Miniprotein binders against q9bqp7. Designs and how they scored, part 86

Target 1, 240 residues: q9bqp7
Amino acid sequence: VPQNWFPIFNPERSDKPNASDPSVPLKIPLQRNVIPSVTRVLQQTMTKQQVFLLERWKQRMILELGEDGFKEYTSNVFLQGKRFHEALESILSPQETLKERDENLLKSGYIESVQHILKDVSGVRALESAVQHETLNYIGLLDCVAEYQGKLCVIDWKTSEKPKPFIQSTFDNPLQVVAYMGAMNHDTNYSFQVQCGLIVVAYKDGSPAHPHFMDAELCSQYWTKWLLRLEEYTEKKKNQ
Short names: E, the ipSAE of ESMFold2; O, the ipSAE of OpenDDE; V2, 0.75 times the mean of E and O plus 0.25 times the DockQ between their complexes.

## First folded at step 6 (miniprotein)

Design x60 (at its last look DockQ between E and O 0.86; V2 from the best seeds 0.00; counts 0 for: pae E 2.0 > 1.5)
Fold by OpenDDE base, second read of step 7:
Parts: sequence; C-alpha cells; structure tokens
Structure x60 (fold): chain B 240 residues (1-240), chain A 88 residues (1-88)
Amino acid sequence: as target 1 above (240 residues)
Amino acid sequence: SPERLEEIIRKLEEAVKLFEEGKIEEALDILWEVLEELLELIEETGDPELYEILLRVMEALDLIDEGRPEEAIRILEEAIRRLEELIE
C-alpha cells in the first residue's frame, strides 16, 4: 500500500464532459524543471525482470546486427516513433491550424495501422500537452486527450514491430497513462477530468493496431502501482 | 528453497489451466509473476538451470503474443517438469 496515497480522480471536477467542445485542443508547453517526468520515474524504477528482459533483447539484437547496426536500428526506431506522433498530431489537429501537412508523414505503415482507431476518436481536447501533479510532484507530456467510442480518454500512441495483443505485454505503458490521468485531473490548467485510458499499439507493417482500453476500475488498479513506483523513486533520490 | 520452487510450479500449472479455459489475460498475469520469482531465485542461487527455465517461460510469452498459445502451453509444461526435477 502506498504511504502517500492520493486519488487518481478529482471529486471537485465534474465527470460530465462540459459539452463545450473546445474548438482548439490544449497544448501546454512542458517546462523543464527539477520535477521528475513520468518517463524518468518509470525508467529509474524498472523491476529486475524488466531490466533483464531489456538487456536480453539488447544482447540478441547486438549479436544479430552488430554494435553499430544496433545503434542505427535504435535511432531509426526512435525517429519512426517521433514521425508517427507528429503525423498523429497533424491528423488530430483542427484543419485551420494544420500547417502544410507533410504528405510524407502520412505515408507510413503505422498511420495505416491506426486508421480504424482514428475513426472512433473524436472531441480532441489536448494534444502533446504538459501535465503537472503539484502534490505528488511529477510532470509529463501526454499524447492526446480525446473521446474514444464516446468515452473521454488519455490516449497514448505506441509503435511496435511485434504484436502486442494483450495489455500485459505493454509493460509500463498502463502506468504512464494513469500517471498522466492523475496529473491532468489535478492540474489547474485543465478544467475537466478523465476516467479512462487508451493505449494504441501501432504496427510498422500496417496491420490493424491493438487498442487497449482501460476503464476507471483498471485505471485505479494501475494508479496504485504507479504510486508505489513514485515512492520508490523518491526514496532512491533521497539516498543519492 | 524447495518451497519457492513448488510455488512457482503451482503458478505455472495454474497458468496452463487458465490457458486451457481460454482465460489468457489471467494466465499472463501469473506468468509475469513467475518470471519475477524465477529471477529473484536466480539472483540468489546463480543456478543455470533456473536461468534456462526462465528463458523458456519468456519464449512462451512471446508465443502467446504471436497467437501461438498451444506451443506456449507445451513449453510451460516442459518448464514444470524441469522444475520438478530440481526439487527431487
């Protein structure tokens, strides 16, 4: 049980999405502060199992590609992910704010992969927007807040070369999503709250993406796990 | 500790059963717990056999993600047998 329990949902905020479709999605810039990011917290508190799996994967890839080949591969994966997020931001942004759509960004297997998910996405409220949890003292940059199949979600877009049909196969991604939810729900820059999460795993070959929907109950379960990771991080930093 | 190995075996057996029942998500949760417990034991004992078993369980997880659960079950059953041999 977390020592510093804090609710994921804010009882002071209305669960009813204010019907005013914001005409423009929020994009709050991330301020580089001494405050740890969600990503940093998760990376520094990886389980021994996660570390082992990652190292094994790395060793296998180095054996197959060589050290230089592996570095190139890693760089390419990162670049592909970045381009994918940029393309999604362009797609989900209102048409009036669309800078000249680089048509080249839209021609990817990952974009093809998520097309069926995008059909169910509406009411975009935030894109690439910073969240801060003032009490728990962490920050993050969320990908998207929108309605998925009529439910307001924090949406996190992921790229994978391997199938991830189960949420358990997404490692700490559920923790990231709920961390963003909890921060947003208590960030004064936002007037609304979210109760659901969505992880979308897009595939390079254009095969249909897997959506992992997280209802309020599942989010609450992962929130407890997130709080434990945050406490572990905090304790580790005090001892450094 | 034989007791810890027995617990791992129990969990693997449960996972196999859950797979057979079509409860894939519940089975996966258990398998991830098994991996954690195996890793802890490996760190404590340095037993190379446990390491090999860990690798096989990981392979089973990959097979499940690939939509090959029957092959995954076979690997898990083998892992159970290997663990039983360590207790004897």
Scores: ipSAE 0.414, ipTM 0.776, lowest interface PAE 1.4, mean pLDDT 90
Fold by ESMFold2-Fast, scan of step 6:
Structure x60 (fold): chain B 240 residues (1-240), chain A 88 residues (1-88)
Amino acid sequence: as target 1 above (240 residues)
Amino acid sequence: SPERLEEIIRKLEEAVKLFEEGKIEEALDILWEVLEELLELIEETGDPELYEILLRVMEALDLIDEGRPEEAIRILEEAIRRLEELIE
């Protein structure tokens, strides 16, 4: 148990739809601040197995591709992920401005991979939107908040070359989702409460994406782990 | 630390049983615990055999993700045998 426990859900907020909720998805810009981001906290507090797996993967890829090949590979992976997120924002946005500019992205294997998931997504409330936890002092940029199969979720879109059919193989993704959820639930820029999460792992070859739905109980379990990572980050910063 | 090796063996045996029962997510939780404990022992001992066993457990994780649980179970049973030999 973390020493400074704080609830993921806000008791002052309703988990039911509010008539005052915006009809256009929110897109709060990320403001420059000294407050750490979710991704920075997680990167600075990686577990022993995560550090080992990352270094081993990196060494094996460098042996296979060479130094320059590895750099090109990682740059391509980053670019493909960025394009995938841009395409999803376009698809889920009522303006649809990006669809005309990047039609090739809409035909990508990653977009094909998520089609069956997108059919179950509706009621989009936020896209590429900043969240801040005022009490716990962290920020983040979430991908999407929408209803998945009728339940309001923080949705995180991921790409993978290898299958990830189990949430246990998604590393810190569940922590990232609940961190965004807890921040949004306590952020005055948002009026609603989110109690569920969804990690969607998409594949380049168009194979069906794996959805990892996180109910309120599972979110609460990962929230405790996120609080421990946040405490570890805070302690490391004080000791530098 | 034969006691720590015995604990890892018991966890791997539990994971194998859970995989055989189709309780894949519960078994995966245990395997990730085993990975952390093996890494701690490797950092303390520098034992190359523990490193090889770690690699086999990682291979089992990949096989599970690929939908090949029978092969994963065989790899984990091999890992258990190798750990038992270290206690001897």
Scores: ipSAE 0.385, ipTM 0.771, lowest interface PAE 3.0, mean pLDDT 87
Fold by ESMFold2, look of step 8:
Structure x60 (fold): chain B 240 residues (1-240), chain A 88 residues (1-88)
Amino acid sequence: as target 1 above (240 residues)
Amino acid sequence: SPERLEEIIRKLEEAVKLFEEGKIEEALDILWEVLEELLELIEETGDPELYEILLRVMEALDLIDEGRPEEAIRILEEAIRRLEELIE
């Protein structure tokens, strides 16, 4: 029920790389943050349910760990996520050799957790690459664009302390994926488009990661929800 | 209001039926909706009984993710009975 509906896919683009695409994965630098990012839009339009769940989790953790313990815990979780993303970028980069990789980045339960997924990933087109939706005016930094089981996907890597076998338990992650997808499909820095998404939830103990594949129809459903969040964000900024 | 509590009961009953049929994702969609409606009612009424019911629904969600659907169903059926007591 967005007032300003816009399509997620661009009919003037192919889902196949053209002859002018580079053989090295794209890594467009993130420029200027005057235009809101996907994550800022989502953070500033959190539902009352999301806020309640976050605050309850925070209070329970502080009760168990103390305030200083909670600060250390959250810092360590953040650092583990950063290292995980760095390791995946290194593993998926065709230019790196084993001699160039930090071996400590490759030693983690999270990397073990995704090994079965990585065997199905090929044809990497972009890594840690900026996207901009030039019409809707938002930006993002996507993790990966690659084929998963033969389908070109925007792939988002996540770590989790709890099992996430169902996409319903991944909160705003599907919105993040489709927002990146829509931006990439309408960004002049890219000559191709992507119609599928993949969320991969990895676990610290090395347990098999849960993949959440999103076909074009499912992406379109979440795209409508993303447009509502973007509209809500825009309305809040008008009331400054 | 009684009408909103009756709708929540209907949604919980539907979710239980869907869990029993193995339609887990559809049932989860409904439980997240129920959580939203309960939060709105708690904000409007301040009723601590509704808050306790909310916590039971949250526990059921965790059990589903842990692969323990029979325990989740029992908790949801208890939540339904407690909601019915609020209407009666």
Scores: ipSAE 0.537, ipTM 0.835, lowest interface PAE 2.0, mean pLDDT 88
ESMFold2 (binder alone), look of step 8: mean pLDDT 89; pTM 0.887
OpenDDE base, look of step 8: ipSAE 0.370; ipTM 0.757

Design x61
Fold by OpenDDE base, second read of step 7:
Structure x61 (fold): chain B 240 residues (1-240), chain A 88 residues (1-88)
Amino acid sequence: as target 1 above (240 residues)
Amino acid sequence: SPERLEEIIRKLEEAVKLFEEGKIEEALDILWEVLEELLELIEETGDPELYEILLRVFEAIDLIDEGRPEEAIRILEEAIRRLEELIE
């Protein structure tokens, strides 16, 4: 049980979006502060086992590709991910519908992969927007807040070269999503609350993406795990 | 210790059972626990056989993600047998 319990949901915020659907999604810039990001917290609180597994994976990849090959691979994966997020932002942004969409960005297997999910996405409230939890002292940059199948969600887009049909295969991504939810729900820059999360795993080959929907109950469970990771991070930093 | 290996075997057997029951998510959770326990033992012992077993468990997880659970079960059963041989 976390020593410093804090709720994921804000009882002072109504679940009903206020009638003024902003015509434009929010895009709050991330400020570089001494406040740790969600990603940093998660990376610094990985178990020794998780670190070891990742290191072994890295070593295996280096053995297969060579050091330079692995660097190139990593760079390409990063670039593909970036382009995918840029393309999604363009698709989901109402303002960019007027600008010449770089057709090249839209012609990706990852974009093809998520098409069936995009059909169920509506009411985009935020895109690439910063969130801050003032009480728990962490920040993050969320990908998207939108309605998925009529439920308002924090949506996190992921790219993968291999199938991830189960939420357990998404590593710390559920923790990231709930961290963003909790921060947004208590960030004064946002007037609404989210109760659900969605992890979308897009595939390079264009095969149908896997949506991992997180209801309020599942979010609450992962929120507890997030709080424990945050406490571990805080303790680790005090001892450094 | 033989006791730690026995616990790993127990978990693997449970995972196999859960797969047979169609509880894939719960089985995956247990397999990840097994990986962690195996890693700890490998760090302590440096046993190359445990490392090979670890790789097989990883392969099983990948096969499950690929929608090939039957093949994954076979690999896990082999891993159990190999662990039992280490206790003997």
Scores: ipSAE 0.049, ipTM 0.553, lowest interface PAE 3.2, mean pLDDT 88
Fold by ESMFold2-Fast, scan of step 6:
Structure x61 (fold): chain B 240 residues (1-240), chain A 88 residues (1-88)
Amino acid sequence: as target 1 above (240 residues)
Amino acid sequence: SPERLEEIIRKLEEAVKLFEEGKIEEALDILWEVLEELLELIEETGDPELYEILLRVFEAIDLIDEGRPEEAIRILEEAIRRLEELIE
């Protein structure tokens, strides 16, 4: 795919504030259809390194916990991640839009981990909101669009058991962020432009989360890699 | 292939130099390339020694993420020596 035919940024849009920007964060529901999601594309085009690490992790965990223990462990990890995202949506939503607040969700070590980052987050424009790239035909559900240290970002909240102080160790997370960014920038449900990304890796023990800020140049570099993954996915589907 | 092993060795040497210079992110980019190339060779050769070297490179990356670059460098230098023995 020609990268210059599918730019990540939309030249017809501005990241400057205007009167039409939402005062309440947007939450567009995800529509089910045959169009692939960002996570599906990435899962179906994993690198050899990613496949190897995933298989070794599974083997190690099954040996340690047994098959039933492994399933319980993975269910608990999923539940913790879900609760972490629910807590963040609650924290970042205006008070009048909050639903079913669970005090226990707000007290987790993961929430403690992100406190120093949340202090720099403001101007929330979207939460748990669906995006679709109108031309490239993929969809996604992004976590958050807000200003981080004054710059409008697609923000992705991640949990990790191991430290991730370098973006290089976050695997496909940068690709996921730029895929959401490119989709939002070309989705008619949104009127603004996002040019920056932020991956926040939170820790269960409350250790300070690692923020991985991605400026416009870095986003453009990862966008090129995302387009290659999308092309690979499309070719694999033709052969199935 | 001796040529591909020599390329991997050169990349590992470059990564060690970058870690010593404190250019951690550049060094990590190179290590991920090395891992891909090692996996390709393992698929082609089935060499168990290459598999062990692969595991050591992953361990070095974990040590870097943990803030233990001196230990990571030692492991990478060991990996270089082991790869050189395979050429010989």
Scores: ipSAE 0.437, ipTM 0.788, lowest interface PAE 2.6, mean pLDDT 87

Design x62
Fold by ESMFold2-Fast, scan of step 6:
Structure x62 (fold): chain B 240 residues (1-240), chain A 88 residues (1-88)
Amino acid sequence: as target 1 above (240 residues)
Amino acid sequence: SPERLEEIIRKLEEAVKLFEEGKILEALDILWEVLEELLELIEETGDPELYEILLRVFEALDLIDEGRPEEAIRILEEAIRRLEELIE
């Protein structure tokens, strides 16, 4: 049990659309500061199994590709992910007509992979938007907030070369989603409440993406685990 | 310790049972617990046999993700037998 427990949901907010919500999706810029990001907290508090897998994978890749080849490979993976997110922001944003016409951006296998998921996405409220939890003192940049099959969700887009049909195979992705959710629900830049999450794992070969829907109960369970990771981070920072 | 190995074996047996029943998500939760406990034992003992068993369990996870649960179950059953030999 976390020592500094705080609720993920805000009882003063509704998940229903209201007239105060802007007609254009929100895009609050992320400001640089000393407040830790969700990704920083998770990276600094990796589980033993995550550290082991990362080190083993790194060693195998360096043996296979060499050090320069490994750097090129990881750079390419990062670039592919960045382009995938840029394409999705363009597709979901009504204001970016010219970017929607970028043939190279929109024709990737990853975009083909998510087509069946995108058909169930509507009512976009935020894209590539900053969130801050002032009480718990962390920040993040979420990918998307939209309705998925009628449920308002924090949606996180992921790319993978290997299949990830189970949420357990996504490692810290559920923690990332609920961290953004809890921050948004208590951030004064937003007026609505999100109670559900969605992790979408897209594939380079265009095979159908795997959606991992997280209902309110599951989000609450992962929120407790996120609070523990945040406490671990805070304690490690104090001991530096 | 033998008691910790016995606990890991029990969890692996439960995970196999759950995979056989098609309760994949519950089985995966238990399997990830097993992986954490194996890593702790490896850090304490440096036992190369535990390291090899760990690698086989990770292979089983890949097989589950690929939709090959029957092969994953066989690997987990092999892991159980290898752990039992360490107790003996």
Scores: ipSAE 0.205, ipTM 0.663, lowest interface PAE 4.4, mean pLDDT 86

Design x7
Fold by OpenDDE base, second read of step 7:
Structure x7 (fold): chain B 240 residues (1-240), chain A 88 residues (1-88)
Amino acid sequence: as target 1 above (240 residues)
Amino acid sequence: SPERLEEIIRKLEEAVKLFEEGKIEEALDILWEVLEELLELIEETGDPELYEILYRVFEALDLIDEGRPEEAIRILEEAIRRLEELIE
């Protein structure tokens, strides 16, 4: 049980989005501050299992590709991920007409992979927007806030070359999503609340993406785990 | 300790049962616990056989992600047998 319990949901915020279709998604810039990011907290509090898995993966990749090949691969993966997020931002932005979209960005297996998910996405409220939890002292940059199948979600887009059909296969992604939810729900820059999360795993080969929907109950469970990771991070920093 | 190995065996048996029941997510949660316990034992003992078992459990996880749960179950059953041999 977390020593410093804080709710994921804000009882002072209404679940009903104000009916005004936000004409423009929010895009709050990330301020570089002394405050740790969600990603940093998660990276610094990885379990021995997670570290082992990553090291094993790295070693296998180096064995297959060589050291230089692995560096190139890593760079390409990063670039592909970046392009994918840029393409999604373009697709989900109401201001960008199809004509202004770089057609090259849209011609990716990852974009093809998520097409069936995008059909169920509407009411985009935020894109690539910063969130800050003032009380718990962490920040993050969320990918998207939108309605998925009629439910307002924090959506996190991930790229993978391997199938991830189960939420357990997404490692700390559920923690990242709920961290963003909790921060957004208590960030004064946002007037609405989210109760659901969605992790979308897009595949390079264009195979159908796996959506991992997180209802309010599941979000609450992962929120407890997030709080424990945050406490661990805080304790580690005090001892350094 | 034999007791720790017995607990790992118990968890693996439970995971296999859960897979057979179609409760894949619950089974995966248990497998992650098993991996943690195996890693702790490996750190303490340095036993090469435990390393091999650990790798087999990881292989099972990969197979589950690939949609090959039957093969994963076979690997887990073999891991159980190997652990039982270590207790004897």
Scores: ipSAE 0.256, ipTM 0.702, lowest interface PAE 1.9, mean pLDDT 89
Fold by ESMFold2-Fast, scan of step 6:
Structure x7 (fold): chain B 240 residues (1-240), chain A 88 residues (1-88)
Amino acid sequence: as target 1 above (240 residues)
Amino acid sequence: SPERLEEIIRKLEEAVKLFEEGKIEEALDILWEVLEELLELIEETGDPELYEILYRVFEALDLIDEGRPEEAIRILEEAIRRLEELIE
């Protein structure tokens, strides 16, 4: 159990549409700060299993591709992920300039992979938007907040070369989603409440993406685990 | 210790049963617990033989993700047999 527990949901907020809600999705810029990001906290507090898997994967890839080949491979994976996120922001934005930014961004197996998911996404409220938890002192940049099958979700887009049909195989992705959710629910730049999450794992070959829907109960369970990771990070920072 | 190895064996047997019943997510939760326990034992004992069992469990996880639960079950049953041999 976390020593400094704080609720994920804000009882003063509603998930219902508000007349003052903007028609254009929010895009709050991420400001550089001494406050740690969600990704930094997670990277600094990886579990023993995650560290072992990461090192084993690196060793195997270096043996197969060589040092230079490994660097090229990881650089290409990063670039593909970045382009995928840019394409999704363009597709989901109501602004014409963003939609037409680059036609080549819309031509990938990853975009084909998510078509069936995108058909169920509507009511976009935030895209590539910064969140801050002022009480717990962390920040993040979430991908998307929108309705998925009628439920308001923090949506995180992921790419994978291997199938990920089970949420247990997505590692820290559920923690990342609930960390953003908790921050947004307590961030004064936002007025609504999100109680659900969605991790979408897209595939390069265009195979149908795997959606991992997280209801309020599951989000609460992962939130407790996120609080433990945040406490571990804070203790490590004090000892350094 | 034999007692800790017996506990891991019991968890692996439960995971196999859950996979056979099609309760894949429950079985996966148990396999991740087994991986944590194996890594803790490796850290405590430095026993290289436990690495072979660890690799078998990782292989089973990959097979499940690939939609191959029957092969995953066979690999886990082999891991159970190897753990039993370490107790003997």
Scores: ipSAE 0.271, ipTM 0.709, lowest interface PAE 3.9, mean pLDDT 86

Design x8
Fold by ESMFold2-Fast, scan of step 6:
Structure x8 (fold): chain B 240 residues (1-240), chain A 88 residues (1-88)
Amino acid sequence: as target 1 above (240 residues)
Amino acid sequence: SPERLEEIIRKLEEAVKLFEEGKIEEAYDILWEVLEELLELIEETGDPELYEILLRVLEALDLIDEGRPEEAIRILEEAIRRLEELIE
């Protein structure tokens, strides 16, 4: 019943294209704010399983690489992910000139990995764009809003060294996607409704990326779980 | 307690059955529940055998992600046997 007060979809909005939708994808900059981001909420409310797995992974990597080697490794992984997102924004942006593109970014194995997904992506409406849920008071930066196989989706691009062929292997990624979706659907900077999500896991060796499509019903199920994480975060913040 | 271990065993048996039926995502969800319950028992008891069983369940999940469900099922069946030994 509390979910009825904070629905993921906005009944005042249509999922159909309208005349107010810009011909150029929206890119609203993320402003520094005291309002928590989706990633911070999720990071501060990790499950017991997630905490255990993260700590186990850290210990194994430190054992293999040493503390300095681990720091260098994690820095490199972060940089690779950042470059992957920059390349995708460039590929999907109709306004970017070839002179502004970094050709090295476009030649990565991660970009090769997502080629079969990209051919099914069209009608890009937002890229690297800030969203805010004004009623629930959280903010986020989404990667992409576009049609995937004819359905308007919030699309989140992920990199992984290990295969992630099942949505259950992606941890909080479904929660992240629905949090962005709910925020966008209630953000006055946007006029359209998104009902679906897509998580794309790309691989460094160029192996085909795994798409995890989330229909409206699945999004609603994860939205309920996101609301519980947000409530947990809010309660913990009030208490120290 | 024996009752909690029996519940974990039943969930592992259900997961094995679902994997054999090709219902991988449903089986995965059940294994996440098993991991949560094992972590809670480890926190309460400090039992190193429960910790080793948890590591085997994690190995099974890795094998599932790699497309090796038959090896994962073998490991889960081993985990079931180890839990049964703790009850007895």
Scores: ipSAE 0.434, ipTM 0.795, lowest interface PAE 2.4, mean pLDDT 87
Fold by OpenDDE base, second read of step 7:
Structure x8 (fold): chain B 240 residues (1-240), chain A 88 residues (1-88)
Amino acid sequence: as target 1 above (240 residues)
Amino acid sequence: SPERLEEIIRKLEEAVKLFEEGKIEEAYDILWEVLEELLELIEETGDPELYEILLRVLEALDLIDEGRPEEAIRILEEAIRRLEELIE
């Protein structure tokens, strides 16, 4: 049980977004501050076992590709991910006319993969927007806040070369999503609340993406795990 | 310790049972616990056989992700047998 319990949902915020559908998604810039990011917290609180598994994977990849090959592979994965997010931002942004869209960005297997998910996405409220939890002292950059199948969600887009059909296969991604939800729900820059999360795993080959929907109950469960990771991080930093 | 290996075997057997019941997600969680326990034992003992078993369990997880749970079960059953041989 977390020592410093804090709710994921804000009772002072109404679940109904006020009727003013902002015509433009929010894009709050991330400010570089002494405050740790969600990603940093998660990375520094990985278990020894998780670190070991990742290191072994890395070693295997280096054995197969060579050191230079692995560096190139990593760079390409990063670049593909970046381009994918840029393409999604372009697709989900109402201001970008179809004509200004780099057609090359749209011609990816990852974009093809998520097409069936995008059909169920509407009411985009935020894109690539910073969130800050003032009380718990962490920040993050969320990918998207939108309605998925009529439910307002924090949506996190992931790229994978391997199938991830189960939410458990997404590693710490559920923790990231709920961390963003909790921060947004208590960030004064946002006037609305989210109760659901969505992890979308897009595939390079264009095969249908796997949506991992997180209802309020599941979000609450992962929120407890997030709080424990945050406490561990805080303790680790005090001892450094 | 034989007791730790017996616990790992128990968990693997439970995972296999859960797969047979169609509870793939629960089985997946147990397999991750098994991986963690195996890693701890490997760090303590340096036993190469445990390392090979770990790799087989990882392979089973990959097969589950690929939608091949039947093959994953076979690998897990083999892993159980190999662990039993270590206790004898």
Scores: ipSAE 0.137, ipTM 0.625, lowest interface PAE 2.0, mean pLDDT 88

Design x9
Fold by ESMFold2-Fast, scan of step 6:
Structure x9 (fold): chain B 240 residues (1-240), chain A 88 residues (1-88)
Amino acid sequence: as target 1 above (240 residues)
Amino acid sequence: SPERLEEIIRKLEEAVKLFEEGKIYEAIDILWEVLEELLELIEETGDPELYEILLRVFEALDLIDEGRPEEAIRILEEAIRRLEELIE
């Protein structure tokens, strides 16, 4: 049980849009400061299992590719993920003009992978938008808030080389989603409430992406785990 | 240590049963608990056999992700046998 428990949902928020702004997604810029990001908190509080897997993977890759090859590989993975997110933002933004679209970004295997998911996405309310939890003092940059199959979700787009058909295999991704959700629900820059999450794992070869839908109860369960990770981070920072 | 190994064996047996019943999400959660307990024992003992068993449990999780549950179950049953040998 976390010492500084705070609710994920805000009862004063509605999931319905105001008629004047339903077609313009919010994009609040992320401002760098001393407040920790969701990714920083998660990286500094990895479980023993996660640390072991990461170290073992690094050692195997370095043995296969060498130090320089490993650096190049990880840089390429990062760039592919960045381009995938840029393509999705372009596809989902109603404000994009034809001249602003990069046709090459729209024709990747990753985009083919998510086509069946995108058919069920509508009512986009935020894209690449900063969130801050003013009470719990953390920040993040979420990918997307939109309706998936009629339910308003924080949607996180992921790329993977290996299949990830089970949510447990996505490691900290559920924690990342609920951390963004809790922050958005209590951030004064936003007026609506999100109660569901969606992790979409896309594949380079165009194989169908795996969607991991998180209902309100599952989000609440992961929220408690996120609060424990945040508490661990805060304690580690005090003792440095 | 024998009591801790017996607990790990019980959890692996429960995971196998859950996979056979098609309760894949619950089974995966138990395997992650097993991995945590094995890592703690490895840190305490330095036992290379526990390290090899740990690697086999990770392999079973990879096989589940790949849609190969029969192979995963066989690997887990092997891990159970190896842990039983450590108890006597």
Scores: ipSAE 0.211, ipTM 0.674, lowest interface PAE 4.0, mean pLDDT 86

